# VHH binders against c4kar8: the designs that were tried, part 71

Target 1, 263 residues: c4kar8
Amino acid sequence: MAELSTPSPASPAPLDGGRGDELEKFTLRGARQILQLLQDLITHRGLITAHTGGGHSFMTAVLKVDEERGRVVLDPSPDPQANRRALAAPRLTCVTQLDGIRIQFPLVGLGEGQDKGRPALFAPLPAEMLRLQRREFYRLQVPLAHELSCLLKAEDLARKPVEVSARVIDIGAGGVAVVVPTGAAEFVIGGTLPACRLALPDGEPIELDLEVRNLNRQTQRNGTEQLRVGLRFAALPRAADTRIQRYIFKTERALNAKARGGL

## First folded at step 23 (VHH)

Design pg9
Fold by ESMFold2, fold request of step 24:
Structure pg9 (fold): chain B 263 residues (1-263), chain A 125 residues (1-125)
Amino acid sequence: as target 1 above (263 residues)
Amino acid sequence: QVQLVESGGGMVQPGGSLRLSCAASGFTFSSYAMSWVRRAPGKGPEWVSTISGSGGSTSYADSVKGRFTISRDNAKNTLYLQMNSLKPEDTALYYCAKESEYWGTDFYDSPFDYWGQGTQVTVSS
């Protein structure tokens, strides 16, 4: 939250409405549900990060919901520059977490005014709120000793088939992140890698279709550059999903037990 | 369940001192940075200070530098804020906040995932 007013490197790709079916099942659009969730944020004094674009953000909170006028009321920033950016922004992307649930909602048409004689920011109620439970976005950091790998069936620059054995660094309900040597294959965001094989401890590898969702170049401590590839599970069979969730649950419990026993 | 319970607030005169505590449970305390945040009457939340999981790195808002000291005792799962040379503008509800779990780079930054109910500090007279 300390990064107000300072330009930052290019922000990661945010969730957007243009990704149709993937996010719709986690999106609240009912007026009563939206009002209740906003009220929960008020009750729990939710710390909200409001993103104004260009890498700028400020901390705020929902002060109240005015149901009759269809408005949400936010605390202004103590930093006047942050308030000016918020009022100039075409859209304010508000994010917070409540009891480990990630909550995101847009506010458009932000204006300034007073509430009971105190400065405040006002906006129409959001038309949607994204609510991600821990299952939807929790990513287990994979212990090195588990040696989880994923065999990727990809293509090189000449569009010829290549197979790349990639180390899995994290795993969640919707996908994995892997690392590969830079240049091992050509990855395109949105591209599909059919018939990849995810190796979990015990049992045969799981055959999966994967979709490339993000790419990030990474420099290791020894200076070696590798590519971090974010991969979504496409059409995950229920049996495979069950195996993955069981792995996550058992590993998480084992790691938590070691942490408590080692303290 | 993650729980954060603040204590040590009260009324003091300008120039006085208070020491706030935050008792943490339900997570591996030493693995996370911890922060103090305050909310003055009629104003929005304001970040005050952050300390790294090990305690080796600290940072402060300009408004409190030199007057406030953040610390932690990882053996007791407790976060502290020593507040000296208190001013009327330090009057606020003070609460501790836990650094968010790492969730990848695909999401807008949301630095805290849990916070306490807070302890009231009032600097008056």
Scores: ipSAE 0.550, ipTM 0.840, lowest interface PAE 1.9, mean pLDDT 83
Fold by ESMFold2, fold request of step 24:
Formats: sequence, C-alpha cells, structure tokens
Structure pg9 (fold): chain B 263 residues (1-263), chain A 125 residues (1-125)
Amino acid sequence: as target 1 above (263 residues)
Amino acid sequence: QVQLVESGGGMVQPGGSLRLSCAASGFTFSSYAMSWVRRAPGKGPEWVSTISGSGGSTSYADSVKGRFTISRDNAKNTLYLQMNSLKPEDTALYYCAKESEYWGTDFYDSPFDYWGQGTQVTVSS
C-alpha cells in the first residue's frame, strides 16, 4: 500500500536542495542558534525524516544534545535495515517542521551506541541548519484554464518505462508541482526523470530533466486519491528559464488584474 | 495555530480493545490526510496508519493490519484509531500527525508538519 507523504526512501540531494545562494540567508551557522533549534526539536518531540540515500529514509527524533561532547543523539529506527543503511551512509539529511517552519540539517559521522542503557545513534553537531517558512518560496498557482501539463518519462511498478501526462498545479523558478492518479507510475524522492516535456502556452514544449523532490497523496473533492509530485528543474537552458519566468510574470499580472475587476 | 490533542489511552489486557481519539483545530481538517504514529518505550517513532482527508482511503503498517481501524469524523474534526486484539508489543505512546503543507520542488520530503503530545497505551498482564 502507498503511504501518504511517506514514499520509498529518496536518493541523496545537495544539503541546500539545489538553491544554495538563495537559501544562504536562511542558513543558521551560529553555535548558539543551532543548539537552541535542536533543543526546540527535543522539547516538541519533533518527527524527523532522515534521508540516507538511494531513495531510503527513516523516521527518527532528536533524543538529546550532548553539549559537552559536541554530539546530537537520535532515536534508532525500529526497522533494523533502516539503521544499517543509516550507519553505512556517508551523510544523513534530516528534515522536519516545527510551527510551520521547515528545518533541515546534515549529519555526518553517524555512529551507534547506548545512551543511559538505551540504543541510540550519535553524530557530531551539525555545522549548519536551514530554517524556512513555506510562504518565503513563491510558487504561482496555475489557473485550471491554462491546462498546463508535463509529460513525465517515469517507470511503473514493474520498473518498465511509462509516459504520464501530469497536470501542473504550480510553477516557480526552480520547478513544478504536478498531480497524477495514484498508481500511474512509481516515483522515488531523489530519482531523475530524463527528457520530460513541459507544455507552456507560448510555443513548443520544453524538454528538461526533472528530479523528484517530494511526494504527497491528496484526496480530490470527489473523493479520489491522487499523488502530488514536486519536481526540480535540472540542467535548464537560459532560453527555457526565460520562457518559464515570462509565463509566471504574465500570468501573475493577469490574475491580479482580474482580482481588481479587470483592466 | 494547529492543535492536536489525543485521548483514550489506558491499560488493557492482551486481547483487549481500546479506541483513541485526536481532536484537531486550527486548520481545515477535511483537507489533510491524518496519521497515527507510536513510540514504544526506549524506541523511535513508528508509523501505524494513515487516512485520506475524505476518509475514503486507508493504509496500515503490516504489524497492525486486521486489528486496527483508522477513521475520522470531519464534522467533529476528530481522528480515531480502533485497536482490537491488542498485544504487549502495541504498548506505546500514540499520537496523531497532520499531513504536511506542500513545500515545492526544492526540498527533501517531510511528511508531517504537526503532531500531538500523545496518549499512553499499555498492554500487560
């Protein structure tokens, strides 16, 4: 059975999610800020998804911060295979949310041990933590009348190639979100979909490579289930980027004019 | 501000039944999938079950299939977990978790954005 918002584990991605310079102003590097944020996660019993690479992740929580030894302490997974993958991984990408704020941080040098007789995972304190609010990342909600679509080159459950025409529900500088019927294809966070085609109104479709960044199951108003797939643009030529930015700008102006009674 | 408050935990004998509730506020409840997560003593969190916003689709961890039933009452903004044929291994702190808001294409998946403080279930003797 497919799980909502918790698909198969994802391959590793850059710590900054591919938006390095844009995200720097939201990156905490001060030791005191990092310690306080980790303590907040402990206090609120934060549910953390730790991504180990190869499309794998597991759920965990920060058990404590050992300030004297400069370490964070995490709960191990109840799944022994997840723990083995975590210990073998060169890096964990930990993600969670707290009070509408997304928190992401890398852990390197993960080890296994005991904390007061309890099995635990240990790592040095992260050198940086990303802290973001959702509204800080602009995404144009695509009007239904535009019928924007993206032809995805994906795989089915048997790992055979399939093409899926997915409706684009939002678009921004770094990617798109699309919806597909549940089961139309198998998506893995961190997976690459080569040679997809994004159809914009003003010309021929744009051929581009996409990387799966998130998956969320949704219930439509008629009760049917669908999958929202967040996709990052990879290797985007400047001409394609210009067309996308122009579409966003023009559509936003049109929507604002309509909201004010038209011009 | 999102708030999730669990109740209905307690002590039961093996083979017994218990129903958990989660009262939700601060968001449009019917628009989001909801999950139950549990944390056994000395262990990390474990997903138990998920129900779609409409209630039309459910899923369960293999360890609880056939014994647990997730449901929701969207008119009362309440999530439920009916637990039957309870076993000692079901002993845990149980809490509900809200499906995350969408974060776009640039970020690793983070399936939950809010959760409650939990209600204790103890299956013994």
Scores: ipSAE 0.584, ipTM 0.850, lowest interface PAE 1.7, mean pLDDT 83
Fold by OpenDDE, look of step 23:
Structure pg9 (fold): chain B 263 residues (1-263), chain A 125 residues (1-125)
Amino acid sequence: as target 1 above (263 residues)
Amino acid sequence: QVQLVESGGGMVQPGGSLRLSCAASGFTFSSYAMSWVRRAPGKGPEWVSTISGSGGSTSYADSVKGRFTISRDNAKNTLYLQMNSLKPEDTALYYCAKESEYWGTDFYDSPFDYWGQGTQVTVSS
């Protein structure tokens, strides 16, 4: 029973400065590029999740780009409380996708007003937009039929070493997302989990260091809380990388074959 | 390439019913939760309903609970939304949305990675 966990909006992990260099290549700062991307969001009726902080978010969309005034016009939330939070927030973190490309951009200086007689939110154009192509950071959702696990070496609240067996929910060249029971361990964004073990079907577990990059608390319908942890491969040996890529390729092929009615 | 194509929208009187469909392609349909989102002018996008990949679990916004039913036919790669007892406030562009494939590490995740162009539903006397 795939328990529909209501995604609790994860507090945006601060773009820690260390990966700044890697993300820089994916960051658009050109005014023309930004305008084009925003226009594309309009054209494709992009659904945007705007994070206001404190685990709160709302869905919005770009209504208009006002180049003359240097501002973007957004749909307000149907929830007045969400709008209040948005207006009170020093920064909105907007997240969306277009054709498998993940897009993230900050908005600051949010205001409310009217566009063509309708309520709207206004903000200055973003100074930068992060654009991550799926191909660069593709992650395979791990099939339920082929479970992967990762043994995490973490610490509890008392900083006592604990081992947590975590289910891998997705895997890519850059890392894994796992699900752990709430309270199983304490995770700190930016923290390193050394000597973890990723179990793949094709052989012995892979030992690797993992960096905590994202945390998301989810409450399942049954009231059970689960913690999703996004983990980056801190250092991946070439052999391990090859195995992971092989797994991803093989699994994807199998899934596609099944989808085509072949299996 | 992932494609989602909504259909079934139209004009209906208050109290009427509509059934929306979303044809999905380009991915293993049964492996992903699917959602309906609607966007009304001036009100922004609103989540309507979600169904698990297997179809075993469903959730609804309070505004539509008891009136709308989400379902799916995985053999046909099709998502459905049965809308009953429609109200003027249900007037919106309805999107079929695919749940995101993965949780990111270095950036914020969007709950949806793909959505269609939408189908217009208008409830008016």
Scores: ipSAE 0.762, ipTM 0.923, lowest interface PAE 0.6, mean pLDDT 86
Fold by OpenDDE, fold request of step 24:
Structure pg9 (fold): chain B 263 residues (1-263), chain A 125 residues (1-125)
Amino acid sequence: as target 1 above (263 residues)
Amino acid sequence: QVQLVESGGGMVQPGGSLRLSCAASGFTFSSYAMSWVRRAPGKGPEWVSTISGSGGSTSYADSVKGRFTISRDNAKNTLYLQMNSLKPEDTALYYCAKESEYWGTDFYDSPFDYWGQGTQVTVSS
């Protein structure tokens, strides 16, 4: 099976990190709501990507919701190895989209069995389901050619101050994601990085405080490990915000124009 | 509103051919890679093929390589899958799927954000 060279899905750290509070308002925990959403996934034949950790995922779909037993039934992967990984995983992170709404939910306690004489995966109903609209969490993927960087003021394993120049891979109104070489610094979710410098193409770097919100270790195809760090703007000055928004807007327009064949 | 509508499915004998179509609307079709995914009874979804927005690049699952051809007409907002030398194992519901928007590194990836209702392909003697 040609593994879709999906870029090694940066297994984002469990959303349980510092964004939990921000995502709480978008998280459904009501049993009825969860059941309805799962039923919607069935109705719409939702294509679900189930992440098993370690950068691995497989496609699945909800086959059935068993309310009586409090479980969800999923299609197994046609890849036996993927199924083994799934069963071994302490948690599946399932991701899909319906009508422009991103849906994410965890499954724990995965087992295998038969549904109507066919192989199936079984899990208890998710305790929560996340529903997100893109407009609320939009991040611009930074073109490689722009070479945006952020100088991070961090600490190493010995808690010695270090400065790390990190490539910015995405940017939004609320923060940035950066790539840091493994071992360059230690990051703690919820930790603050003070007096960092974000370099935009136009003008002097922006000094700002950043809060670590997410950590994702990815192994590249070449075997090199990279750390993706999600950073929130802790206290963004208005002027800086304006510059960032301008950059995003300008870049989006350019990308759209290019996509339309105009550039 | 994004809409994908598959067509062209049917019943064929082994060794037969079918051509699937997917009509796309509600987005800039040429800006996105498009894929075919299939779901057989008792099996999870399986990636079949992908074509870049421009149509310049294509990829195939090993199971269909050499037999299937993905193509697109951006002027018509239509995706195609030519299926030759069909086998019983190709029996499935075939979905047209749109490449997902980028949501950032803070979220787990999903390759697709929209898909159709599918078109049934049945290969049987």
Scores: ipSAE 0.832, ipTM 0.954, lowest interface PAE 0.5, mean pLDDT 89

Design pg9
Fold by OpenDDE, fold request of step 24:
Structure pg9 (fold): chain B 263 residues (1-263), chain A 125 residues (1-125)
Amino acid sequence: as target 1 above (263 residues)
Amino acid sequence: QVQLVESGGGMVQPGGSLRLSCAASGFTFSSYAMSWVRRAPGKGPEWVSTISGSGGSTSYADSVKGRFTISRDNAKNTLYLQMNSLKPEDTALYYCAKESEYWGTDFYDSPFDYWGQGTQVTVSS
């Protein structure tokens, strides 16, 4: 009887994306600042994406900040399954944007209840909130015509090695977002994919080690489910970095020129 | 600065129709997919419909399929939602939302990066 070691629930990805000290200056930890930012989210009717882990998320919003009880009140999902996942999750990672600033914050100790006779989710106030300006997290949207792809060395559900050709959606200096067919492979946040190959238009594919940083399951317009995977370059050779930067720069220039009517 | 301003909401009887509009500014409108999201008290935000930047592709939530039609006029930077056969359960604040320009490699993603203040739709007898 081989004890199927239940894969230890993959620890949620760090709020800062593993960037550590680099983002410390953008992290709020002051109680007053946190309260104010949450109030701002209420005032501006912020749409929040709450990630529950395992590639699942749901939309929510801050309903109320209860300072006396030290808790935040959120809208529940209209999907009962999403709420169940949320309640079972060790942490919700909430993501939103306000006035061009990306906001991320963790919620732990989620519970369900009622606010003014309506279903609501409750959590203690977040201990920290990350605020990022656009320049700090921007990724270039890859034009469809470029057909960038990344060959992922991954594993299937049976932990058998598989190769998956994934379309690159966006690219930056730090990594790529890709789309993979549902069921093509299993990904774990924090996991490493070694010896992957990124195909750029200007030459031979670049061999890279990738770290899974984000998972998002999306239903396509045609009803098919796709998995979007955010991947960090774990170890990027200097030559590869140069090529990637060149591609980004060239593409951005072209897009800007087109937008200005010059192409 | 990106701005999205919804209009066209109001009170209507069950079975009635409304047409919502969203005026967009501050970005290349045709380059981004646009969505409608609605928020009803106690139910949280719910995706309603999406239209591609070109307008060539549309998608709908099952709850509104066959009743709602999303469209856009890129020359006018305007998004529309035609709502027919309205039901009480369609009562909500309707947001125009811009799909995010990136899906985050280092961070958790969000489907939308900008949205308006919303327009209230109330379906009541």
Scores: ipSAE 0.842, ipTM 0.946, lowest interface PAE 0.5, mean pLDDT 87
Fold by ESMFold2, fold request of step 24:
Structure pg9 (fold): chain B 263 residues (1-263), chain A 125 residues (1-125)
Amino acid sequence: as target 1 above (263 residues)
Amino acid sequence: QVQLVESGGGMVQPGGSLRLSCAASGFTFSSYAMSWVRRAPGKGPEWVSTISGSGGSTSYADSVKGRFTISRDNAKNTLYLQMNSLKPEDTALYYCAKESEYWGTDFYDSPFDYWGQGTQVTVSS
């Protein structure tokens, strides 16, 4: 059913930062597979988070697929500001999960209109959809008791140097994720943060350069707003790499032993 | 495996009250934050309220603050929404949603990974 293709957008961005090339084998590009997956989201009333860039997002759902016009129809947000950001964004990155499988797809060319007399958002069918299991991209979630932190050498809104102590929420072989309070610093995807210091529980902090790979604004369960920053290790010395791998290995084994004993 | 089943919806007059329940199974309920989300006719999903895994922290959308109370009973694996002073604009399908398993910040956030089929609340004269 190669003839049920979606119009190609202008030069598409990677599906997910830092992992784009390795994600290709989990990326669906067949028109029939894409249509079926979108239909599954409709059938299960999938809650979709649509990311508009700069850490902004809104919640939506796929209302229908219009195969004849080659487009998807989305619910607009009840928040008018979110709709304005979505329409202004060059790209909408939609993410959800269905039956424990992460699903991600880009929408470009988003427009507003009506569907059967009700406001709706429209976009061409995505040219690709990512579908993957969590275990394929393991990151150790850092136990709160470990209190891992990273001192970031960043910039404020005026582009002046600031130092930010950020809590590390996950760590893998290639990077960390941290959280910072809103307004503590400004981050740019692709930017480099030189000479940061990663504090592991044992030993001296590790000095390393970090590259910003993704940014997500989060509203905590209690309403507090924070920024989650995905950081890649640049040029990691062997000794630092060994310490990080040792921490991950020991912590993972300790967590797995507790999980087996929990019942 | 994960199942979320809502109940307690119905028709009420403006100013009335309802209590919604969400029965959870297939996961360690107390380990995850839980939310209520609603979808009014012809409109997109709207976050209503969230409660932490322990029940110690709650948050509410401005439109329901002071009228709705989220709670949970971790011994019974049940989430609740007490809805008072109901208004016609509260008419919606209400469903509970489970906080996602952690995927790391290399991925865009997807705050929910499972949700129920919902229970209808209709506020009309």
Scores: ipSAE 0.476, ipTM 0.817, lowest interface PAE 2.4, mean pLDDT 82

